# Ledger of designs, part 32: VHH binders against Integrator complex subunit 15 (IntS15)

Target 1, 373 residues: Integrator complex subunit 15 (IntS15), of Drosophila melanogaster (Fruit fly) (q9vpf9)
Amino acid sequence: MSMSIDSNKLLLRKGDMKLDNYPTCAVEALTRLETLIASRNKQNMVMQIISEFIFLERTPKDGDVRKSQALPISQMNLFQEFQLIIALIEYFSRPGRDATRNAIFLSLFGSHLTPQRSKLLSRLISTAVSGSVAPLLSSAGTWMQQVGCKTPLSLEVAQNIVSDFISYSRKTPEQLKQLPMVGPHFAANFMVAVADLYLNEQRSPTLNPPPDALLDTITEWMMENPTLCQASQQPLVLPAGAIAMPFTTPLAGLLRWVVLAPLVSNRSAYSNLHLSLLRALQQLVSSGESTALPSQDLMQIVKSLQSYCARLAESKTDPQADAAYQKCMERFAQAVQIALSSNCITNQIQLLCLLESLPPHKLMKIVIEAHKK
Below, E stands for the ipSAE of ESMFold2; O stands for the ipSAE of ESMFold2 at other seeds; V2 stands for 0.75 times the mean of E and O plus 0.25 times the DockQ between their complexes.

## First folded at step 13 (VHH; framework vhh_nb_b201)

Design j2 (from i5 with Y33W; at its last look DockQ between E and O 0.70; V2 from the best seeds 0.00; counts 0 for: pae E 4.7 > 2)
Fold by ESMFold2 at other seeds, look of step 13:
Structure j2 (fold): chain B 373 residues (1-373), chain A 121 residues (1-121)
Amino acid sequence: as target 1 above (373 residues)
Amino acid sequence: QVQLQESGGGLVQAGGSLRLSCAASGRTFSSYWMGWYRQAPGKEREFVALITSGGSTYYADSVKGRFTISRDNAKNTVYLQMNSLKPEDTAVYYCAATPGYLFYSEHFDYWGQGTQVTVSS
């Protein structure tokens, strides 16, 4: 047997992948990629195979300077897109090594996506949620951490899940309710992303609350799955030598929801969510010295409260007499007390100084005084 | 192909700040993961910072909290803001890029020529 002969067979089979029987060439490409994906110096070749045989993309023609900056052009029709989604569901449902599966998922979706790839990714993940496809959702959770849970790619996926399962559904589907059991890491990273979309003045000039059904779903997740926030801390399974991007827990973003909610809502679900967050925070604090609540996220809550108090002053309303403000501060003080007791907040002194800048609240004052010494 | 050119190096007193820039040319800069590396005299090149195509960042322990990596896709430029500089930060700083879906600190597809940073005192 000759390695030259085997190399020629490989090249011929790559060329043959574009026969009339799509999605067969995509499935064959995925199988071939498994032999290449672990090679540290083959990433560019992997990306070219994916573009040509899986997404059926072509590069804009050379010789036009303006076109050389353009993204690849998808040539898939709607039926081929549907076929690809089914093929990817089947591929990611197979038993196999998690590192290889995760690397393949990242190779498909881990860089700046073309509009077509982004659309396919969102449809793929929604389909996997509907089908409770645990291995695919595990890879999607790894993907969210690697690209960043709060980046535009992840936020788009999170927004599409809200649209598909909350906005366009009369009832929250059972598959979404079961997501923490089927894909806990993905559920945790999804919570990080959706927490960023609502009650967040960095994203919107107004404090827009989450849809009621989303709030209820997340509250139930937290109440019924007490270790869900710890799923964000599990080590990623990646090929040897690959750098895992830092995890983010959903605690800070969800805390912002429950602390700021009295400014816009009377829903009792926020009280239940707050209790669940305190329990989750206590569990994370007791398990180690890792940063569970980044100080910058907590300072963002302070800034929102300062803005609200400034508006109260303009209307000549005393913040200490404002029931909404007092409820915000009660919830905030309880969470800060737990976090400070464990010394799990970076730049604690700066946070305490900012908290003192807010109009006084009895419990918060006690918490600050206990920890300034 | 991607071509990378660093700028912004120089001589700085300890405790000072510098901002390095890396201008990139070529296809699809916005889809690339970008990184900074450095090489001190007599030492091997070491990882400093990484920014993904989506803007997520990762730092070596030795620079965490002092250095900030950022990118401007409209200008095809990646930056390294270096604060609280120490003499140990003295090195040639290299910009690097990969089209990659995984980041291995020992492998990037494209490298710049480097810019010298010297921290005195």
Scores: ipSAE 0.409, ipTM 0.754, lowest interface PAE 1.7, mean pLDDT 83
Fold by ESMFold2, look of step 13:
Structure j2 (fold): chain B 373 residues (1-373), chain A 121 residues (1-121)
Amino acid sequence: as target 1 above (373 residues)
Amino acid sequence: QVQLQESGGGLVQAGGSLRLSCAASGRTFSSYWMGWYRQAPGKEREFVALITSGGSTYYADSVKGRFTISRDNAKNTVYLQMNSLKPEDTAVYYCAATPGYLFYSEHFDYWGQGTQVTVSS
């Protein structure tokens, strides 16, 4: 074991250069930001303070800039990154106004981020899940809705949770199982994001099912937390005058899982999830411009079924004799029927017309005819 | 540090379609929330559509279902696809940008020069 003076000097210089008071200057910056955070005309100042004193970033100079487009350059070492994560956990754990906490989280992570900030965000959220840090998870849930649950940054966070708590764990940790109780908004928005990662031909050329442990966890969440999908519909708490982005519920993505699963899996867990989804659809309310089941998401299911039927035609197989296709259509028809009865679908006529393009199925035909009249 | 240039306006028959483009210059486009506004002769400028830096969208009630905002960060461009156009959509359309973490519909930092859209009855 050698005591390399190069390594010790590098850590010392980082601490001394920007950090005569790091992480103290980051903590002090967070406190100062509370008086500025909701001001419409001080957002540039807030972002500059965050960049300089919290993330220790510098503006690229002549000779640093690559080809016209430049992001700030991080000067944090790994120890300072760890210190910042701890400071943020502590900051978000203290009592305070939800609108202020949410605005600060958005100011830290709500724009197109450097790779270093994105990595730190994922580590922060995984740490908050492990620690059951409810106020931070509440702000992260608001953040996911504001930036979009299906955008690359939200999907990266969802992927990291799956990696940390499902893929690299022999048994699903209790903290993940309890997530709907600790952070229901975040759990719902996480489900939107993670549902987009699996059984989704827009993300992968093949229909890749979710890991078994993830499927089981989400199925248990839905069974044990009957109002969880309504948590994604709750109004955001933001500073006065700020625009809340429309919510997205996990129902459409999870419905895609259960409808398409017979094409790739025989796990009975999908039947349990399907039942939970039907019950959740019965309980949902329509909201004005945003609803639980956007037609665009449901049309994706139709397109995946159309693709499968095209493959059946190439092999000269009758879809009405194909057990997998019939099971897909039964689940889909049951969900569509209940969703129409609960007023959960946007743009119903367009969807019904598209459903007619699929090979006939007895229950679906009844549903289409009853609602096109 | 950002300049916005709209294009794609013109004259179209009611029921028709147009696609507006807004090219942005400057080093911060991917971090900006982008929006479209419109102003009919003698009227106030009104909000049309918004897209966040992450791609989430928000629309005025009068255009929801007919207009689609999108962005291409590689080309530093934001688009407004306008379908099922009505004479009431006749206006100068402005591209707008804000380098913020919260959006307030009454406040944008940067504006384009506008492009005329005329929908004939």
Scores: ipSAE 0.465, ipTM 0.740, lowest interface PAE 1.3, mean pLDDT 84
ESMFold2 (binder alone), look of step 13: mean pLDDT 84; pTM 0.864
ESMFold2, look of step 15: ipSAE 0.219; ipTM 0.666
ESMFold2 (binder alone), look of step 15: mean pLDDT 85; pTM 0.870
ESMFold2 at other seeds, look of step 15: ipSAE 0.378; ipTM 0.744

Design j3 (from i5 with S31D G54S; at its last look DockQ between E and O 0.63; V2 from the best seeds 0.00; counts 0 for: pae O 2.9 > 2)
Fold by ESMFold2, look of step 13:
Parts: structure tokens; C-alpha cells; sequence
Structure j3 (fold): chain B 373 residues (1-373), chain A 121 residues (1-121)
């Protein structure tokens, strides 16, 4: 009458993956999991093995805590964390095996995140940017799409990159400037995330512009890499039968930056970025390919403009006479016209109705009337 | 290990709206991928919507733009907001869960008992 632990897990703990042999047990766990990782029936076992042998976590005693409330307890010290990061960089530096590599990355960081795993993930990705580790960055791009570019996990990674390479760097490192060439899918998803962090009233009560160096970097990326926004549209490489979550293009978030920027800034980089966005939208029409722009993202721009106009009304200022508002609306009308012509906007009727709620602008009125008939 | 219970089904006129809820027994599913499936009489069960543990969503083409899946991890509940309902949406709707890191249309570990949605013309 046995009370034994799962026999497969016990064999892993007693074999080559002894816990006192760290980080070697983590490396061996990764190798052994490659045959298991694509199996639909073994995902629970994979996650349990990762928790025990890679992240050195233990689960609270059975019956003491309801499982939805129980988080694993990490037993890693700082030196083991450093050893793990080195081992993961080495593991993910190897090219090829894309479906397996992506599945392993997702099994480590795609679900069941603890605060320690989130910290390790951010450090791992920043290290990969510094080292231009293309296969790892490819897996990180897949990871961002699968977990969602605007979720807390992805925003934490994006914030750490801004901190490491923009805020605490005297000049933008060449490795960040080259990121679109090394990891284009990750760079596109990073742009989605940072676009959400700035000039976004869902994140802050004020319109906080991006740091100048970040703006300059993103603008240069867009000018020098004309297909970068399309990098998120490439099919993900996942195990057979796995569903790729929908991609998100950075177009909507960057459009919010350039449309709202006149309210807080006069930097010429926004004009260059706006031109790059208009050309990206026009090229979609020319290629016959369209990108879905969720109207909800564009409606958020309208909400910010409505808030600004409410402040103008309180100060008895006519929006038609406000140079910042007129510039916002000119950029918005130009982008909306091109996006509608390229069939890039979903739910366009809802968007057009909301645009009519804004104080009139000559070009926007023409755009609305042309597309409501 | 997780038990799922749907609610919110019923009879509604075409063009109407309905919101389904799926509660887990206890608080066990917050790290799970959650989904909705439906089965009309005489038809095979079909995928409707998915939400990942991180909150990303995916929809069948037949419901895109009309249905919205969401979750509240504090309440261990997933919702399906169904707008612009059509008679073709008539089915038993099932809540499903998997503890994985990838979604597969062919494999969910846990299923609810279902709730009937009927859309009259």
C-alpha cells in the first residue's frame, strides 16, 4: 500500500537531476523535457518538473492551503539565480528547434509565474538584448504574443529594458539600436508594450511622454526598418496543433503617441514617426494586405482628446483656435483616412460615430462623411 | 480537481444579449487557460472562445466582434458576454479549463455541465 510520489518525478529527482547538483540539474531537466514539451497530455508534468528542478520551488503541504491560493516557495539563493540565467542564456543561444525552444520558453514563463520567475525573466531578456542573442529573442517575441504584449508580465519586461538601456545609459547602446535586425518580432512586440506605457491615460492620469532617447530610438527603428510593424504578422512556430494567440501590431499605440504628442511636446521626432506610420499604412494598401487595427485602441485616442477639450471648455478656449488640438486632429485625420482606405480598421462604424463627438475639424469631417456614405 | 459550473443561460430574442458566467468550485483555476465551447443538437461541440491565464483572448470566426470573454481571477470566474445573438447561436454552452502553457482545440482537462442558450427569431 504505497504512499509514493509520482514515479516519473521520483526517477527524475534520483537520477541525473539531483537538487544538490545545481545548475546541472536544471540543464538536464531542460534536455529531458524536450521529448515531453510538445505533448498536450503532459503539460502539468512539465510544469511540475520545471518548478522543482529548474526554479527550485516547493509546494506548501497538502491540505493546509487551497490550491488556487498557494504559491510555490522558492529556495534559490542569489548565486543560483545567476547560475540559472547563465544556463538559460546558453540553452536558448542554440539556433534551430524553434517549436521546441518556444514551447520550453513558454513552459518556463508563459503561465504559473511567481514574482521570482518574473524577475528572472526580465533579467534574462535584458541580458539577451545586450548579447544580441537572436534565438532567445525570437522565443521572447513568441512569448510576448502568447501572453499578451500589454499584460503586466510584458510591461515589466518592457519597463526593465527602458530602465537598463535608456534611463541608466548615457547613450543608447548599439545593441538596442540593432534590435530590429537581431529580433524583429520581439522588437515589434516591445514597441506595442512601450507604446502602452506612455501617452496613455489608461496607465496614468496625465499624458506622460516617453523619454526623449526612447522616442528617438523607436523613430529610428521605424524609419530604418519599413517592415518592422509587419514582423508580428509572421506565423508563430509552435508545436503541432497549438493555437497561436492573435498578434498585435504596434501601429495603434504609436499612432496614439503621434496624435497626442502636440498636447505635451514639440519634438520633431514625432513628425518623422507620423510620416513612417502613414507610409506603413499606405504600403498595406499597395500590397493588398491589411492589418486589423482594433477600433477600441483608436477610440482611446478620442477619449484623451475629449478630456483635453473638456479642459479647454473650462478655460473658455475654443478648440478650433487651439493650435495643439488642431495639430492632433490633423495627424489623426490623415492616419484614419489612410487606415480606412487600406481596410485596416475593424468596427469602423463605431469609430466614425465616436469621432463625430469631437469638436469639428475640417479634414476629419471630410473623412467621416466620405466613409459614412 | 477543478469543478466548473456555468450560469446565465436562457431564452433571448434575436439581436439580444446574454452574459454567461463560469465559476470554479473553490479558487483553483486562476492559472488555467479557460474556454467556452458550444454544442447544438445533432452537431459536434465547437470552440467559441479562449482566455489565457495572462488574459490574452482568442475567438472562433463565427463569434468575433459579437462575443467577449473575460476573467476575474479574484472570484475564480470566467465570463462570456454575447451580443447581437442569432438563432445559429442556440446551443448548450460549456465552460472548459486546462492547466497548460499552450492551448489545443482538442484537449481541455475539465468541463462544466453546460448551460442552455436559446435564441428565438
Amino acid sequence: as target 1 above (373 residues)
Amino acid sequence: QVQLQESGGGLVQAGGSLRLSCAASGRTFSDYYMGWYRQAPGKEREFVALITSSGSTYYADSVKGRFTISRDNAKNTVYLQMNSLKPEDTAVYYCAATPGYLFYSEHFDYWGQGTQVTVSS
Scores: ipSAE 0.425, ipTM 0.732, lowest interface PAE 1.5, mean pLDDT 83
Fold by ESMFold2 at other seeds, look of step 13:
Formats: C-alpha cells, sequence, structure tokens
Structure j3 (fold): chain B 373 residues (1-373), chain A 121 residues (1-121)
C-alpha cells in the first residue's frame, strides 16, 4: 500500500508527460494485465496497475479533505477520458479470446468502482451501443451478470442507456433497436435491470411506468426476438476456475410491468408485451427452466395488488367492479396458469395462499382450485 | 490491515438453523467479494458461499437452497444463515475476503480464524 502511494506521486509529478503518452500507457497496461489476470493471486497488483496507468488515479495524500477511507483520486482531464473510451472500444474490438476480454472488462469495472469509473463505464457502454460493438457488448453482458443485473452499478448503466437513447432522443436509434441481434445476452440483462426501475414498489413508493418509447422498444424486442429471454441462460465465458454468477431472466420483471400497468396506463403496447411474455414463458418451461417465475417475484406483484385494493377500500370502491384490477388479474392468472401447469414455481403452496387473499377474479379462482393439492 | 472474525458457531440438532457472522475491521469491505468456506476433519477446505461487492450471491451445490449469504456494509459484516442443517455440515467455517474482480472457488486473499459448527444426528 505505501509503495502504491509512492508510485502514484511520481506519476502525478509527470502529469504533462502523460498527456502526450496517453492513452498509449493504458493500452500497454491492458496487454500486461492479460498475463497477470491468469494468475489468480495477483489481483492486488492488477488493481494497482489499473488505478495508476489506465484510470490515472492517485492514492489519498496528507492534506486531502477526506483522507480516511477515501477512494483513489482521478487525475484524468476530460480529453483523456475520451481518449480512454476510444482506446477501450478499439481494444475490445480486436480479435481475441472471450474469456480474456471478459476478465479484462471485469478487472476494470467489476470492483473498486469509483464515481469517475462508473461515469466512464456508462459512457463506454453507450458508445458501444451506438457503434454496435458486439465484442464489447458481450463483455458488458457478462459484467452485468457478474455484478448482478439489479445492483446499483447495473441499474445506473440501464438508467444511462434510457437517458441516452430514449429520454434525450426524438426517435429510438436503429442501433438500440438492433441491440438484441448485436448483443442478445446484454440486451436480456439490460431488460432485467430496466424492468426493476419501473412499476416496482420496492424501488419507489409510486408505480412509475416506463417511458412510452422504452416500453415500445422492449415490446418490439420481445415480439421480434422470440428466444431473447433464453439468451439470459447462455453460459458465461470466464477464465478457468472463475465462478459464473447465476443469471436472471427478464420474465418476472416484465410480467410485473404488464400485470400492474392497468393501474397506471391504458397503452395497448402492454397487451402486446403480455402476449410475448406468455409465449416466452411457455418456451422456457418447455426447455426445463424451473426458475422462470420465482415465487418471491410473484409475491411482490401480489403485494402491489393488495396495496391497490386497500386504496380502493379507502375510496369505497369494490375491487371486483374495478376495471383496472380485473385486467391486472386476468393477465396475472394467465401467466400463473402456465407456470403452475409445468410445476416450475418454487414455494407454490405459499404463493397459492397469497393469491387466495386477493379479491376474487374468475380466472384466477379456476387456476388456484386446479392446483390445490 | 484487514482482520476478519467469525462468530455464531456452536452445536445444533439436525434440521436446525444457525447464523454465522463475520465482522471485518481495518478497512471497509463494501468493495470486496466476501465468502464462506468450511473444512471438515480429514477433508480439504471447500467453498460454501460468496457475495460480491454488488450483492450478487453464489452457493456450492451442497448448500444451495439451505444456506443464505448476506452482507451489511454499514456494519462491515457478512452473514451466513444456515437452515435445514445436516450432520454433513459439521465443519470449521471460515470467513474470507478478496479485493478481486473475479471470484475463484479455491482462492481468497484474507481469512478469518474459523468457527466450529457441529450438527448432531
Amino acid sequence: as target 1 above (373 residues)
Amino acid sequence: QVQLQESGGGLVQAGGSLRLSCAASGRTFSDYYMGWYRQAPGKEREFVALITSSGSTYYADSVKGRFTISRDNAKNTVYLQMNSLKPEDTAVYYCAATPGYLFYSEHFDYWGQGTQVTVSS
């Protein structure tokens, strides 16, 4: 640790020298890292090389405002940040082994992610989407699964894609529309993340619907790419001995959207998405996927419906007469029927009990009675 | 430097539950991968569970569905909730940490001293 501080101080004194040499020293560091990453006991050295030569960071010094527990301090200017993004795009576009590219991407962004590194990651991924850079997007998909699709890091990337390609664009760029074809694993993982951001009472006290253009884009992805949800099941390519983190299918989160949408929206796109989700669910259960709809995710939907029904009671409205509630339950029952018929739901008895606690719906009652054993 | 201390071990009946804790000191572990290993008498140390710096989890096949790893970054602590315990779970359990970007089933950089878990039949 003290040796790292001395190295960074020497490098910082040479700051002007780095402007002419950058990003060459970062590219050289990436090459050196390929050998070191294969040595599982060199991770501290890998982190130091990345900090010093790729992100141009220094360790905190005496006189820094936040000495204790402070993260490394970036010395990069804006121009060097752009140079790094271009260099990384070029590096990941080179022919090479997937395991190596994935390990390098994870070494850069899988841990020790400072605010500046997080900003660079989001800009890098958006650039890769715009350029249809398939190898980089494949590494980003692996990264998303390894850090977790619903963690703050992944959600930040998903939010930035929505901002860059949906919120700040008049029309959805062709490169985003083609993302399932260019990077299907990343597209599936992005859907898991973005589904968590909207119509989700665990993240917000209100049911915030997705932007219309995002909903339309995801609906088109699902209709045009029938096997997209199965892309999330593709095995990761990692160095020997590394553990692949479990995948998450986007089905549960998107089901929550279509089931809860009638509470906040009447857009017909949700009906199209619902049909696509039912087809995807049938394919996953026929392929043997036993965790297509985890019971915890289904129970979350029940909780949101219970909350809505409580508000109806405060307004003295009968849930059975409420058109929105009836539509929610129709969609929910159809999905639950498919999942229960294949016996692919864990903790099934608890789920059935919770479903019975909801105000009655004709189709759901039939589904529940057919599976009480 | 980094200091890991396990607690919560003991004797439990088969089918019972036990919760292990691992308190870390010397630095914050919010950016570390954390894990649990165990070693039964006469056996090699084996991987049990991990949790990444971002909260993703992974489990050995022998404990999946029965054990849950979690972390509380505010307390700098990692937990292992062990349910439906079997005599085969009897071992010394070690907390482990790595500053790494990948988790490997056979390697961590920092280790605790271990806590004994005994499951009677």
Scores: ipSAE 0.265, ipTM 0.696, lowest interface PAE 2.9, mean pLDDT 83
ESMFold2 (binder alone), look of step 13: mean pLDDT 85; pTM 0.872

Design j4 (from i5 with H107W; at its last look DockQ between E and O 0.48; V2 from the best seeds 0.00; counts 0 for: pae E 2.8 > 2)
Fold by ESMFold2 at other seeds, look of step 13:
Structure j4 (fold): chain B 373 residues (1-373), chain A 121 residues (1-121)
Amino acid sequence: as target 1 above (373 residues)
Amino acid sequence: QVQLQESGGGLVQAGGSLRLSCAASGRTFSSYYMGWYRQAPGKEREFVALITSGGSTYYADSVKGRFTISRDNAKNTVYLQMNSLKPEDTAVYYCAATPGYLFYSEWFDYWGQGTQVTVSS
């Protein structure tokens, strides 16, 4: 016979947590969450415990804020934020199952994220990069895939890493240079995110190149880690019943950098990055419904080149005589040729038709004719 | 709060097609993950398809290649295009929504009342 146990008595109670020193109540809450998340029917309780005992939030009332705000209100001071970051680093560093760590990370940062929680997440991840905290970075990599590498939340994390390790640093720290070895899935997903931030007219009307140090770092990662783009294809480790989102590789975004770079830069790093990308394209193995080069991403490269050619036409410059345009098209044609041979592009007919709209280029014309039968 | 209303269900011959719609009321539909679920008589509710706020899609193995989920943020509507329908697709189809990443299929915040789809042989 089972003993009569009230389910609320087994849960972490508000009164019990109020007596503990912070961050002790947060650590205790994390332990309780492991069983609650596995139960699958405790969503509201999981979110309530996270809000009240980990992030020290309260539900807003009509008179509590001057702004109309539906989100929980953070009551953490700066010292408590630091304490939470340290406690989370320690928690994720403990021996344990990857599925459990990933479930906790996703429950903390995967949904219902307030601006304050997203700032804490960015600080946590930057701290984990500085400390080379592999288990946490593994969970962060899974997190980026699950929420989407190009969503505002992932882009905020990526922007903060660039700020912390590139923009406000005299030289790139060794811990960032070693990120592909410590957290390869996170490094690959970080590259997806930062590739979206630069040389991308969907994000900015001006083709803004990446900072030189970021470009150099990513180029070195790709040269020294030939299988890095495949790291995003590794199966996710999640609890039974959890929904696994498809992976994304950094190839399309980085290809956009190297193809469009001649329009804004002469850096030799783009040539090295381009060669690494061509090698990665040749080595790809189809593994699922996702593809390495969605045709929509490649068509955006075409649109940027069309815009540039329109400007050349206004200045009465022939694109076939323009060295920058010819370099863009050479790189683009080489990549498209390899990607088609490796079966990396879906819906290729639409792409080929759009490529024909660009001013002619010898190699691209050959590629189009060879694949438009 | 979000309210969900499904439509487009009905009787369809095997091999036929049907398009379900789910109209959502609410200010921030574009930020929601949307999903379709179904429940056949005597069976548990089953995940069918998910579309993220960014438009990425995920499908149950039983419907891959036959069903397509899509969204129109201007109309606050999510769709399920069902092709090559089979008798085992007969179920009540439910629309669901949540304002963030969906960890478990049971963790949607909002559910519609459902629309019946019946596939005759």
Scores: ipSAE 0.361, ipTM 0.679, lowest interface PAE 2.6, mean pLDDT 84
Fold by ESMFold2, look of step 13:
Structure j4 (fold): chain B 373 residues (1-373), chain A 121 residues (1-121)
Amino acid sequence: as target 1 above (373 residues)
Amino acid sequence: QVQLQESGGGLVQAGGSLRLSCAASGRTFSSYYMGWYRQAPGKEREFVALITSGGSTYYADSVKGRFTISRDNAKNTVYLQMNSLKPEDTAVYYCAATPGYLFYSEWFDYWGQGTQVTVSS
């Protein structure tokens, strides 16, 4: 029937909710959203309920036609923000279907967010990490996969975790160290995001290494959780018929860290991480796990090495005599050999051509020649 | 409210390429999930590709590897680069948008008028 959307809208009128009973009205709104999402109605009604009763937002004033159409304006005070965080923690901790929790989380945070919602999301996730709130972290992991781990919002969330648990803490809290056990999907997606934030010339004009404590934490996660980066170990639970975005492995971004690290650091943690990454790659090959490594990330490593060699030329330094460059190439050749042997890299011909453009390295030359035949 | 207008359709030989554009007017484009759909005569509208507000992409199996969706938020425009075209790709192509998270392919709120793509043998 052409009017089914309108009849459902009348059943869920916002006038039945009592705004002054905050945060109870937000919890009531969340419960009504479960029904709307299950019936697969248009999202405009869902978005209005979320804006008015959960985030306490108001539309911009009429009459200012020349300003860009601004996002809704938050009317929450700091106490109400805290109340909402607690209410969401409690809501996501309730017994219920994973698909329902994930759908609610995506409805709240899966599109472009107001600054208020972005701030609240980051505080919510940090609170869930501190409290080891597994159901919420599972929904956050699904959320990162569905919106994209390298999007500005996901990178903002990742940066806030680094700030909260690494930068503002002298010691990494046990709750962050246990994150792969409590929320493995979120931990894997967090690694994709933080790998993009550091040692990445697409994000910064210089190769900025990760904080030492973050590097140590990631290294320990990889050593203690060998299957963390496998797509088959990160289940995606969504409502029936929902669009499922593909899993992105953190392996490619972390390989960039360990390959480029000799240019900026002598920390032994990079050697340990490199060994763990090689073992994870070998396990993918031996197990038959199909987790593709994006050739674009590997080509980005080549571009960073080319840039470094250009700087060596300015100082009249031979790359073949440069210890840092030789160490980068040793690590890169080892990783590329395993990845090419698994035939899990797209655009292999382009990658091999770029690798040949780099100053020679003995092991890399052997790897290239072995795969041109 | 957002209004969508497609362009770039036309007649092309099999194996050829076309680039479709979808200009969006009105509300903030950068917060929208954007998609392309197509409808051949006598068939139901089918999903082709989507791009999230953050730039992540998803494709129907029938076009994966041949079609690329992209967006330019500064120009409020979504593109569909179609390569290695086949006669089976002949359809009216529609641009679609939603401001909220897209759970299901049919949940787009706004639709364009469509642009015809015809692929001859």
Scores: ipSAE 0.415, ipTM 0.759, lowest interface PAE 2.8, mean pLDDT 84
ESMFold2 (binder alone), look of step 13: mean pLDDT 84; pTM 0.868

